# VH-VL binders against q9umr5, part 225

Target 1, 268 residues: q9umr5
Amino acid sequence: SYKPVIVVHGLFDSSYSFRHLLEYINETHPGTVVTVLDLFDGRESLRPLWEQVQGFREAVVPIMAKAPQGVHLICYSQGGLVCRALLSVMDDHNVDSFISLSSPQMGQYGDTDYLKWLFPTSMRSNLYRICYSPWGQEFSICNYWHDPHHDDLYLNASSFLALINGERDHPNATVWRKNFLRVGHLVLIGGPDDGVITPWQSSFFGFYDANETVLEMEEQLVYLRDSFGLKTLLARGAIVRCPMAGISHTAWHSNRTLYETCIEPWLS

## First folded at step 11 (VH-VL)

Design wb1 (framework fv_dargistotug)
Fold by ESMFold2-Fast, scan of step 11:
Structure wb1 (fold): chain C 268 residues (1-268), chain A 122 residues (1-122), chain B 106 residues (1-106)
Amino acid sequence: as target 1 above (268 residues)
Amino acid sequence: QVQLVQSGSELKKPGASVKVSCKASGYTFTDYAMNWVRQAPGQGLEWMGWINTDTGNPTYAQGFTGRFVFSLDTSVSTAYLQISSLKAEDTAVYYCARHHRFDYPWYYFDYWGQGTLVTVSS
Amino acid sequence: DIQLTQSPSFLSASVGDRVTITCRASQGIRSYLAWYQQKPGKAPKLLIYDASTLQSGVPSRFSGSGSGTEFTLTISSLQPEDFATYYCQQLNSYPTFGGGTKVEIK
């Protein structure tokens, strides 16, 4: 039998987006129990990420308790950050594969339709004024806004991403790292044609420097300092990188080739 | 099983220095940050700051920079609070307190030391 | 700096009474509040966190409620061992405590 799969959606999303993913899993791993969490759907996905983490944690605890052999997480877009925090705050999680499906793991710095809907007159260059305020941090998208030209403001004001990445110290940092390191596999998926996640390499822990040059994971301070365990996971052979071109942001959960190449091998 | 045991009371003159210890047992010392909280006689609780027990990096609340130093000896699972140039207004019970559970980014305390009374008088 | 105001500062009640203590925050703190009990000559003990979640081992007669700026700690049936001073604390940022409420049992 296959381990259960828990699916966490993204910004302005719901469980309906994963109907094709469920078909693929049923075809290749028949009998797999797949739970797509119907929490923080649509506009509720704008709630602060720590609030979402609390709600999703309550939902995953009984699923994990029923599966002593472990579970797999498939976490899409913003949902990948929720899953990052879940793995850190749960001292008893039994996650085998954490499959991060085009999630901005180092943050977001790009003009998107979602940003224009929320802040119509903003540009990526001036959003830091809103996002790094106390009011802005009450919106999920601002929790992972990472302006490379205002890194000091990001480090001081980010209530979520800077903390889970260990970029700003916190009393829980050491145990969050310890908990995260219990994951079996960290499967990173993303690609250059996503069109929303900016830079797309954020899905692989790469990000802009102050000149907007992308530095890959191994050049990041969070990796070099092993702030939450990336260097340890990589040395353990637990990080899988699966980039794929030709896939737009809303198509990651409905592309059969992507599923067969990047997801299917990790659903034991 | 978790215990935080602090050093005994101190009577000091103004201008002197004091070093309070807080020895932890019953858990992995480096997994939990240590906080310092003081309570002046007949008054409420005042948070002073915390120290990262894994890295040794201290963070001080406003008003506790300069004369106050947080440090560690990881080999004996002990945190220290040093106060230099003591003043009468430093008279208080000083508590070490373990950062509660490693859930969310909240600051609250599950286990406390018994307290160390520091009296500063001439 | 988020300030917490507790009322009343002093309470005298009989065993079996329902006791309610209020804590008000100077700005919204969602549910991010904890309650501590401090008995004379002892260190504080965590009773409640996240406004309403009881700490393990705390009797069910203790309950917390509230969100935003107004919070309450209720002791449904006061017992002799509940003689103590109670403090609220906001936990969303660097900690600040209320002034305390001293409960005396007759």
Scores: ipSAE 0.690, ipTM 0.851, lowest interface PAE 1.2, mean pLDDT 91

Design wb10 (framework fv_dargistotug)
Fold by ESMFold2-Fast, scan of step 11:
Structure wb10 (fold): chain C 268 residues (1-268), chain A 122 residues (1-122), chain B 106 residues (1-106)
Amino acid sequence: as target 1 above (268 residues)
Amino acid sequence: QVQLVQSGSELKKPGASVKVSCKASGYTFTDYAMNWVRQAPGQGLEWMGWINTDTGNPTYAQGFTGRFVFSLDTSVSTAYLQISSLKAEDTAVYYCARNLRFDYPWYYFDYWGQGTLVTVSS
Amino acid sequence: DIQLTQSPSFLSASVGDRVTITCRASQGIRSYLAWYQQKPGKAPKLLIYDASTLQSGVPSRFSGSGSGTEFTLTISSLQPEDFATYYCQQLNSYPTFGGGTKVEIK
């Protein structure tokens, strides 16, 4: 009776991380078919995001085809960007609720342990040198690196985020926008205590300006120009913002209160 | 039944202007970007840029800014290339080409117009 | 800007021959490469995109392979209608074409 749920994991993650989320869904919506995709697990999550989008697309097509009533997506961290692109490239997706769990929708600009592991000597101020090279764009992390002090380089070198956000024009932009706009609900979840996503408001399409002052979604050029449909979705009443304090990055998929408040209401 | 039909050949003097048309049929015009590619006599293919058929926003390759203008008339599903201040080196066959609607961000050209020969001579 | 170098520029072959054309990129472009066929006086025709995916309607004797910086177009058994100029095109940045390979009858 309930629409199937497809779960897409994040960086250095796998399906095992969602065992608590699956239990919550089973308790509140018994009988829901939940598929956690076991693609690009662990270190394979560093593969370029367009490669991941291609693989996840092949996996979701048969699931969506079997559910004419629609499906829901729950996409965690980096996985939220994969799901953004899926909704844009699929001419025939039937996604009702797209639930984005603490995903850097406008990009990342912060020194995290993941970046230090991959680039041990790099600070956030220097990472643009690596990420905006052709070699750097072969790593998923660099595909959404958004240095507010080198926005010209971001706009020209980002092979993924600048394109799906419509920040750089592309021949497919019009059809990507039309496809994305078919989503029923865009549910944005995140919070100030995440500790990884920087700025945390990136999960709500906010981001730093050149002075590192956070501008919210409605002040972003991509919103004002309606580049991929955010302004249209907001006007339609289809965007849900659900911020919650006190939750660290690895706890979004295992916090019961978060689930009950922000996720459960959108699983029809 | 996708078809791109271009206007006929043009013979022009240096300093004149020319406007080449490319009429699309068999698909929704605004769903696919239109590219322009030229080929000088005996030479290879050179991408000039593209125009967003939904917004009308053009993007020009390096070397094609200034004298070259891409435009549209969506009411007749037609794209235009205008070249001003024609020079002898502009002599070429000009092709319009539709962007392949592939899932990912690549400029592949699936349908091409038959080409328009523009000859610039004194 | 990414440069594409095709070799050979000119190739003489007979019907039934196996023909191989190489395209080399100045830097890595993954699988973002297409092949086009152009007959004299005609517009180019898309043969292969994403390095190895045949466009619908293209005969199976055409195949593409490669990734990164080296790519090949192979015609397994050349037919009379295959005498043409072949171009590779890259798509890691704005489109650029190789110089072309003219396949002529021997």
Scores: ipSAE 0.401, ipTM 0.713, lowest interface PAE 3.3, mean pLDDT 90

Design wb100 (framework fv_dargistotug)
Fold by ESMFold2-Fast, scan of step 11:
Order: structure tokens, then C-alpha cells, then sequence
Structure wb100 (fold): chain C 268 residues (1-268), chain A 122 residues (1-122), chain B 106 residues (1-106)
């Protein structure tokens, strides 16, 4: 009766992290078929994002084929970027609700524990030297590193985020936009107490300008130019914004109030 | 049936200009980028760049800026390559080629025009 | 730029022969390689993409293998219509082509 739900995890994560989310879905929408994709877990989450997109695409095809009425995606952190690309590269996806849990949709620019683990002596101001090299672009975290002080390097070197956001042109851009626009609802979730996603407004397509002042989605060139369909989706009433304070990065998929407020209404 | 049909051969003097056309049929023109590839007599293939058929935005490979211009007429599903200030080293067969869509493997060419020979000779 | 080196540049073969052409990349390109066939006076024709995926309509005697920096195109039993020049192309960055391998009648 309820549309199936497909869950995509984040950086250094696995399917186990979604135990509480599955309990909540079962309580409010009993009988829902929920598939948590157990691909690229742990260290494999560092593989280039286009490689992850290929693997996740192969996994979702048979699930979508069995659900002609449609499916929902719940995509956490880095997984939200994987899902952005899936919606663009699949000519025949049937996604109704795409629920993005605290994903850096405009990129990441912050000193976080993940960054310190991978590059202990690096500061956010210096990471562009590594990430915008060919070697750095073989790591998922560098695929969405967005240094606002070196935007020209980001635009030329980003092999993933700049392309899916239409910030740099791509031969597939027109069809990617058409495919993405088939989504029923884009549900954006995030908040100021996340502590990892920097700026936290990246989860809502906001981002730093060159002075590190956050500009919201409607002030972004990608929105104003409608590069991949955000302006069209907003005009259609298909974008839902659900910010919530008090939630840390690892708690988005395990907070009952968040689930009831931001996720449950979109799981028809 | 997908087809790319190019204009006929051109014989030009140094300093002249030439405009090669590539008319597409059998698919939605704006859904696929168009590439230009040249082949000098007896030599291999050399990629020149591509044009976004929806926006008209061109991207040129290094060495093909300045004298080379990619343009479109979407009303007739046609892409154009214009070369100004022709030089002898521009003598080549010029091909248009449709970009094949496959994830991030985006520089693959599934359909090609028959080629246009441009000869620059005094 | 990523440089592609094809070997041999020229080979003579007879109908029925197994033909092998090698393409070496100057740096790792994963599986992001395509193979084209070009007959005299004609445009190139896509044979294989993603190193080993055969394009629709291409005869099964053509196969591709390899990943990273070394790639191979194999024609299992050469036919008269297969005498042509073959090119490899990397598709991971701005495209570059190999120098070509001309397959001629022995």
C-alpha cells in the first residue's frame, strides 16, 4: 500500500545507523518495504562519488521496477549528493519524495572531525590544494569540497558537485535537468546545531560568498539560472524546507520528533 | 533513425573564412551535446570542443580558441563550425559527433556526421 | 593531457585471423576508454565504450578488455569488412585519441 522507501547512507557510515528510522517508519506506516542500501560502507564511502552513483543505480533499478506507483528516497549526509545524481542520471526514475537529511547540497567548507581524521595537519583554508588536484578528486569528500575563497578552482576542478549543480556546464546537463524535475517532492532537512555540515545552510542550497557571508538558495546563481530545476520545483510547490535546531549530525536518522515533523508527512 | 548530415567540401584561400554545418535528425536536438573533431590528411583524430545544444554555450579545447566558433540554429536542428583567418594547417576533414549519454563517461561519440573536407590552398 | 599510445601502428592480417590491438594510457583512467573503427573515406564508428561494453549492433567478434592504464581490442576472427583503422579514446577528461592502428590485408 505505502510506496517502498530506499535509504542511502553517508560518509564512514553503514546500514546499521538507520535502525531507529526503520522502527519509526514501521510504527507510522506499517507494511512499508524499506531497503537500506549496504553499498560503499565504512572506508568505501571515500570512493569517488560517480563510482558510488553507478553502484547505487544498479541497486535501485530492480526496486523501482517492482513499484510502478513510485518510491521514496531518504538520503543522509553525503548520501544526499549520491541521490541528487541518481535523480539526474536515471532517464526513468519514479521517485516521489526525495528526503535529504543534512546533506551538503552546495558543498562543504569547514574544519570537521572527518577532515581532521583524513588530513590531520590541514586547515579548511589549505585543503583546496589537495582536493582540487586529480588525486584529490578520487576521494568523495573532495568531490563536494567548496572553498568560497577559490571558487574558480572549485568550478574547474570539481568532478562531481559543480557538474550536478550546473555550476560548470556538462554535455548531459539538459537531460539531467529533465530527469531531476520528475521528482515529486524535494524535502530539505538540516539545522544550525549539526556541527559537521558547514555552513549548515548548505543543506538548503545556501552557501558562503567570498566574505563567508551565507547567501540563501534564492540568491544563488544556480537557482536564478534554474541550472538543474530548483526554481521550477519551487514554483511548482515541490520544495519543502524543514529546519530543526538541537540536532547533531549523527542524530538526524534517530530523532523521533524530527521524523514526525519532517519525514513522516512525505512517506505516502 | 539518428542522422547527422554535414555540408559539402570547401576550397578556400589563406585568410578566408568557412562555415561548416551539421544538421541533426531522428532525435531531440537539445537533449544531446554536439562535438567537433578534426582529422588532418593522413593523421589521427583531434577533439576541438563541444557546444551545449540547449543553451548555445561552447567549450573549446586548447588550440581551438579565437579563430574557431561553434554556434547553433535550434529551429532547424543544425550546429555550425566557423573558422576565420584560414591557414594551410587548417586543411582537414571536420566531423560533428553527438555526445553519448552515460553517467560521467560523457565524452563518447555514438553518431558522427559524414565529414566536411576543408582545403586551404593558395 | 592524458596521452594514449596504440600498438602496433600497422598490422597485416588474413581473413579468419585473431587480431589484438593494445592501448596504453599515460595515467590511470579506470574503465573510461572507447574504441572506434574508421574505414577509408568514412566517419569513425563507435565499437566499444567503458572498456568492454559492446555498442548495440556491433558484431560479437569484437571485444574489449582492460582497466587503469592497459587496454586491448580483440577481433576473434577477422572478416573482410574489418579491414580499417582502429582508434582508442579516453573519456575521463577532455578527449584524447590514440594514434591509430591500421589493419591491412596480408
Amino acid sequence: as target 1 above (268 residues)
Amino acid sequence: QVQLVQSGSELKKPGASVKVSCKASGYTFTDYAMNWVRQAPGQGLEWMGWINTDTGNPTYAQGFTGRFVFSLDTSVSTAYLQISSLKAEDTAVYYCARNFRIYDLWYTFDYWGQGTLVTVSS
Amino acid sequence: DIQLTQSPSFLSASVGDRVTITCRASQGIRSYLAWYQQKPGKAPKLLIYDASTLQSGVPSRFSGSGSGTEFTLTISSLQPEDFATYYCQQLNSYPTFGGGTKVEIK
Scores: ipSAE 0.534, ipTM 0.802, lowest interface PAE 2.9, mean pLDDT 91

Design wb11 (framework fv_dargistotug)
Fold by ESMFold2-Fast, scan of step 11:
Structure wb11 (fold): chain C 268 residues (1-268), chain A 122 residues (1-122), chain B 106 residues (1-106)
Amino acid sequence: as target 1 above (268 residues)
Amino acid sequence: QVQLVQSGSELKKPGASVKVSCKASGYTFTDYAMNWVRQAPGQGLEWMGWINTDTGNPTYAQGFTGRFVFSLDTSVSTAYLQISSLKAEDTAVYYCARNHKFDYPWYYFDYWGQGTLVTVSS
Amino acid sequence: DIQLTQSPSFLSASVGDRVTITCRASQGIRSYLAWYQQKPGKAPKLLIYDASTLQSGVPSRFSGSGSGTEFTLTISSLQPEDFATYYCQQLNSYPTFGGGTKVEIK
């Protein structure tokens, strides 16, 4: 009776991280078929995002085909960007709710433990030298690195985020927009205490200008130009914003109050 | 079904201009980008650039800025290539080619026009 | 720019022969390579994309392989209609083509 739910994990993550989320769904929507995709786990989450999109696409096709009534996506952190691309490249997706848990939708510009592990001598101000090289673009985290002080390099070198956001033109842009617009609801979740996603407003399509002042979604060129459909979705009433304070990056999928407030209402 | 039909061959003198057309049918014109590729006599394929059929924004390959202009008329599903100040070295077959829809961010071509020979001679 | 080098530039073979054409990229392009066939006086036709995926309607005697910097197009049993020039193209960035390989039937 309930639509199936597909879960896509984040950077250095696996299906095990979602055990609490699955418990919550089972309690409120018993009988829901929940599939946590067990692809690109751990270190393999560093593979280029377009490679991950291809693999996840192959996994979701049979699930969507078996559910003519539609499916829901719950996509965490980096996984939210994978889901953005899936919705754009699939001509026949039947996604109702796309629930994005603290995903850097406009990119990332912040020092994190993950970046320090991979590039221990790099600071956020210098990471653009690595990320905007051909070698750097073979790492998923560099695919959404968005240095607001080198926006020209981001626009020219980002092989993934600049394209799916329509910030750099691409031959597939119009079809990607049409496909994305078939989504029923875009549910954006994030908050100021995340501690990893920088700026946290990136989860709501806000981002830094050149002075590191955050401009919200409605002030972004991608929204104003309706590059992939945000303005159309907002006008349709299909964008849901659900910010919550007090939640750290690794707790979005395991907080009951967050689930009840931001996720549960969009499962059917 | 899907067809790209180009205008006929042109014989021009140096310094003249030419405008090649590429009329699309069998699909929604604005859903697919249009590329231009040329081939000089006895030579290989050379990509010239593409135009976004939804926005009208052209992107030119290195060496094809200035004298070469991509444009379109969406009301008749037609893309145009205009070359000004023609030179003998512009002699080539010019192809329009549709970017493939279903692949990830790849630049490659599923349907091609039949080609338009432009000959520049005195 | 990613440079593509094709070899051989020309070959002559008999009907039924196995024909192999190689394409080498100046830098790694994963599997992001396509092959086109161009018959005399005609537009190119897409044969293979993503290094090894055969385009619909293309005979099964055509196959592609390779990854990274070295790629191969194989015609397992050459037919008279395969007289053509074959081009490789990288898909990842702004398009670049190999120099072409002209195949003549003996």
Scores: ipSAE 0.596, ipTM 0.817, lowest interface PAE 2.3, mean pLDDT 91

Design wb12 (framework fv_dargistotug)
Fold by OpenDDE, second read of step 12:
Structure wb12 (fold): chain C 268 residues (1-268), chain A 122 residues (1-122), chain B 106 residues (1-106)
Amino acid sequence: as target 1 above (268 residues)
Amino acid sequence: QVQLVQSGSELKKPGASVKVSCKASGYTFTDYAMNWVRQAPGQGLEWMGWINTDTGNPTYAQGFTGRFVFSLDTSVSTAYLQISSLKAEDTAVYYCARNHGFDYPWYYFDYWGQGTLVTVSS
Amino acid sequence: DIQLTQSPSFLSASVGDRVTITCRASQGIRSYLAWYQQKPGKAPKLLIYDASTLQSGVPSRFSGSGSGTEFTLTISSLQPEDFATYYCQQLNSYPTFGGGTKVEIK
């Protein structure tokens, strides 16, 4: 039998968005128990990411307990960060494949429709004033806002991304790395035509330097220092990068070709 | 059984130095951060900082920079607190305390040493 | 830094009494609050973390509640061994402690 699949949605999203994915999984892997977690839907997805991590943890623990052979995680957009954090804090997770579906894994720094909805009068260049305040950190988007021009503020004020990345040292960084390294495979999916994740390379742990030049994962300090285990995972062949062009952000979970190429191989 | 055992009481003169030890047992020493907490006589608890037991990187709370040094000897699962240029105001019980759990980047203290009284008197 | 204010500083009670201690934070700290018990000459002992989760081995007569800026520790029926000083601690930022509440025998 196939391992259970757990799906975590993204910002302003719900379980309904994954109806096509469910269909694809059922067709190619009949009998697979797929659970799309219906938590923090819609505007509730703006809740602090640590709060979301806690909620999703409560939901996945029973599922994992019933699947001693392991489970697969498919985590979309913001959900990918939630899942990475989840795997960092769980010392007993049994995740075989962690599929990060167009997630801003290295953060977000760009104006998007999502951002304008929340901050209609703010530009990305000024958002640091809000996001790196205690008030701003109460919103999920600010939890992974990564301003390359204000690195000091990011490192000191980011209450989520800087911590799970190990960029700011904290008492549990070592254990979180250990926990995350329990994953069998890290499957990173994204592409240049996403239109939301900025830069799109963030889905592959690439990101801007101080001059807004995009550097790859291997050039990032978090990789070079192996702060949360990327270098170790890569060394053991556990990281899979699956870029795909021609897919908009809202289509990653409903594109059949993407599913067959980047998702299906890791559900067995 | 998790245990933190600290060194014995110290009596020092102003200007001297003291080094308090905290030996851990019953768990993997490098998996849990170690904290130091001070309690002056008849006063409350004051967090001094923490040390990463894996990397050895210390973080000091405000007011505990300069004269206070956290260090490790991982070969014997021991954390150390050194206080130099002792002052009368440093008279206190010093505790080592282990981080509680791994659930969030934040931390409580689930296991404590028995405390070490450092008395600074002329 | 986040300041924690405990009330009362001193509390006299008898065995069997219901005791409530309050801890107020200078700003919102969600549920990131712990309670400790300390007896004379001894190290603090963790009682409750995450505002309401009982530490393993702690008697069920201890309970914690609250979120945001106001928290309470309750001892449903005070026992002889419960006479001690209690501290709240927050970890929303760098750890800080309340001033303590000494529970004395009436």
Scores: ipSAE 0.152, ipTM 0.685, lowest interface PAE 1.8, mean pLDDT 93
Fold by ESMFold2-Fast, scan of step 11:
Structure wb12 (fold): chain C 268 residues (1-268), chain A 122 residues (1-122), chain B 106 residues (1-106)
Amino acid sequence: as target 1 above (268 residues)
Amino acid sequence: QVQLVQSGSELKKPGASVKVSCKASGYTFTDYAMNWVRQAPGQGLEWMGWINTDTGNPTYAQGFTGRFVFSLDTSVSTAYLQISSLKAEDTAVYYCARNHGFDYPWYYFDYWGQGTLVTVSS
Amino acid sequence: DIQLTQSPSFLSASVGDRVTITCRASQGIRSYLAWYQQKPGKAPKLLIYDASTLQSGVPSRFSGSGSGTEFTLTISSLQPEDFATYYCQQLNSYPTFGGGTKVEIK
């Protein structure tokens, strides 16, 4: 029947957030085995992303092993970055559809409630001073903090995002690219009314230049250099872009129209 | 069967240049980065840097900039270390070592060349 | 650079003895540590990575433990072929190695 689905949650989140998504999948694809991973829940979601990748990998291995026909990933918000790294570090993953729900794929540069909770007195313009320190890199949100006014610091200090995006070189980059390219479909979902992911086009590999003008994926150096395979995937017809207006950050996994339009078609 | 085979020992005068080779076999050369590690006589291991075998871009550890050059020839699956203006303190066994490959952002080495002794004297 | 300090620098033991080598890091490195064995005149051989994961083909008498800043390599029953120098290496950033521990049998 249908390939199993693995769900990876986001920042300050847990498996409970996906109850509506599970209902939708059960209605349209009855019998689908859906596993929502209960790892790094709540405040544990602040742990460094490479630590989260290790934990999620250990959970995902037996699920993939039991599904020789393949699996699908649905990865929400920060979880989309975890899934990016999972696809790169696993030389044996069998992921068909990787569905990224409003994830900051090129990073985050915005004042949000989550940022204020962790750094109450900091403004986005000054957060680079904390995030690009060794101490700051022990927090997941700093692992994908991308200050467009201090891109040199981001490139040198980011222990996670700059590496998985191939923005700074690493000995594993070539195998990470090779592994990532085995994905069947990269389904990117996001929209202008998200209210958290800044810029919202980060969910589609767009991002700010030094003047805070958004450059889309095809204008990014990581795309032009094909650093981890985006250009190859696009040429293969494997990238799906599904933007939708009117959806706030916490509603991507509980909106029926979004599910029917952007997710359902990619669950086989 | 993964193998890294290095060139033979070299005896050089101060001021000369040397080029050490490391030929890989048994795997896809461009899938794994190559590191260089040296060991002075009776001393421990010292990491020198690495080269991206797909792009050819080298990265040098502090202390190994300038006189040290990493390069490669993908057509023969070979990495090279060149040292110019040799000094007596460059006397060491030089190892090439394959970066493990893909598990996380770690630098660790699963296969090593047999080593090339470079002696700089007189 | 993250500094690694090994102790002891030299150790003599009999066949069958349990041998313990310690590696201390100057800052927390989680479990991101590897151990290598180097026999005289040979290249180093990877024994353990991620503090406690045994490399394929390495005898089970070798084990690693520890996390954060303190790590241990244990050889449960020393064999003649275990005469070697052992090095720890941190995986958390650009590679640095401990000073080495030379193990002599008898």
Scores: ipSAE 0.763, ipTM 0.882, lowest interface PAE 1.1, mean pLDDT 92

Design wb13 (framework fv_dargistotug)
Fold by ESMFold2-Fast, scan of step 11:
Structure wb13 (fold): chain C 268 residues (1-268), chain A 122 residues (1-122), chain B 106 residues (1-106)
Amino acid sequence: as target 1 above (268 residues)
Amino acid sequence: QVQLVQSGSELKKPGASVKVSCKASGYTFTDYAMNWVRQAPGQGLEWMGWINTDTGNPTYAQGFTGRFVFSLDTSVSTAYLQISSLKAEDTAVYYCARNHSFDYPWYYFDYWGQGTLVTVSS
Amino acid sequence: DIQLTQSPSFLSASVGDRVTITCRASQGIRSYLAWYQQKPGKAPKLLIYDASTLQSGVPSRFSGSGSGTEFTLTISSLQPEDFATYYCQQLNSYPTFGGGTKVEIK
């Protein structure tokens, strides 16, 4: 029958947000065991991403162990970064499809309501002063803050994203790359009307250069160096890109057309 | 079993060069980064940097750029530390140490070489 | 970089005593601290990582506690083989070590 599906939520989120997604899966793949992890819900989603990775790892181990045929991951927004790290730190994961649902894979550089709630007087142009401090790196949002005008500070201070993307070298890089490459399919989903993820192409490993011009995945140094396996996965035919217009950030998990086009084909 | 075996002690004159070796066995050499740690006589531990055993790319701590070079020979599972233009203050025991952390981005060391004493005197 | 201060730098205790060594970080490092034991003429051995997780093969009389900026290594019943220098190390960024604590058994 169908492989189990594990769902990882995003910032200030919980399992309840995925009601419609579960309905769609049940309609097209009846009998699928879907586990929506409700760790780090609400305010706890602000905890440092490495702490979240540890907690989610403990939750997914028994699920993966019970499914020798493999599992699928659906990881929304910030949750997509958690899942990136899970695939790298687990030397025994059996993930077939990793479905990244509007996640800032190359980072975030934009004014959003989430940042205004946490740092009311900050602008995207000056948030680097807070985020690239030791105190700032204790917040998940700052773990993937990527200021294209202060790339040297990002590379030196990012405790999470620069490491997991291989933008700054780390002793674990070789093992993390080897583990990540065991994934069957990397399904990237996102779109121009998201309104939160900035630039929206971050969901497809594109990002701003110093002039705020977006460079796509194949122009990124992390791709060209194959730092964690993107070039190898693309050559293998394992990367799927599924952009869709007309979908706002909080609607990716509740749009039927999106599900049928981008998610359903990768659940087996 | 995992083992790191370092070369023997060296007595050098100021201005000379020394090359310390650290031979690994019992695991896949390129799966784990190698660190170098220095300990001057009667002093504490000082981290010098690390080398990526897969890529050969070294990272040096502040104070260890210039005269210090980390390198590898993967065909014999060996890491090297070379110190050029030796000074009296380079007198120390030099340790190689394997980075173990997988679950977290931590630098901590599970296996250490026995140490190589480098003495610089005229 | 993050500075670690150990206290005391030296202590003398009797076999069977409870020994406590402290390590203070210049900034918060959560639980990202390790403890090493170094016997004279030998390489350091990893005792504890993640502030309180005991390394495989290390006797249970060793324990670690603390978070943020204040950390403690405890030896519950000191043995003759515990004569050594103990070092804390932070894991939060590029490694830095404390100055060491030399433990002598009376």
Scores: ipSAE 0.067, ipTM 0.664, lowest interface PAE 6.8, mean pLDDT 90

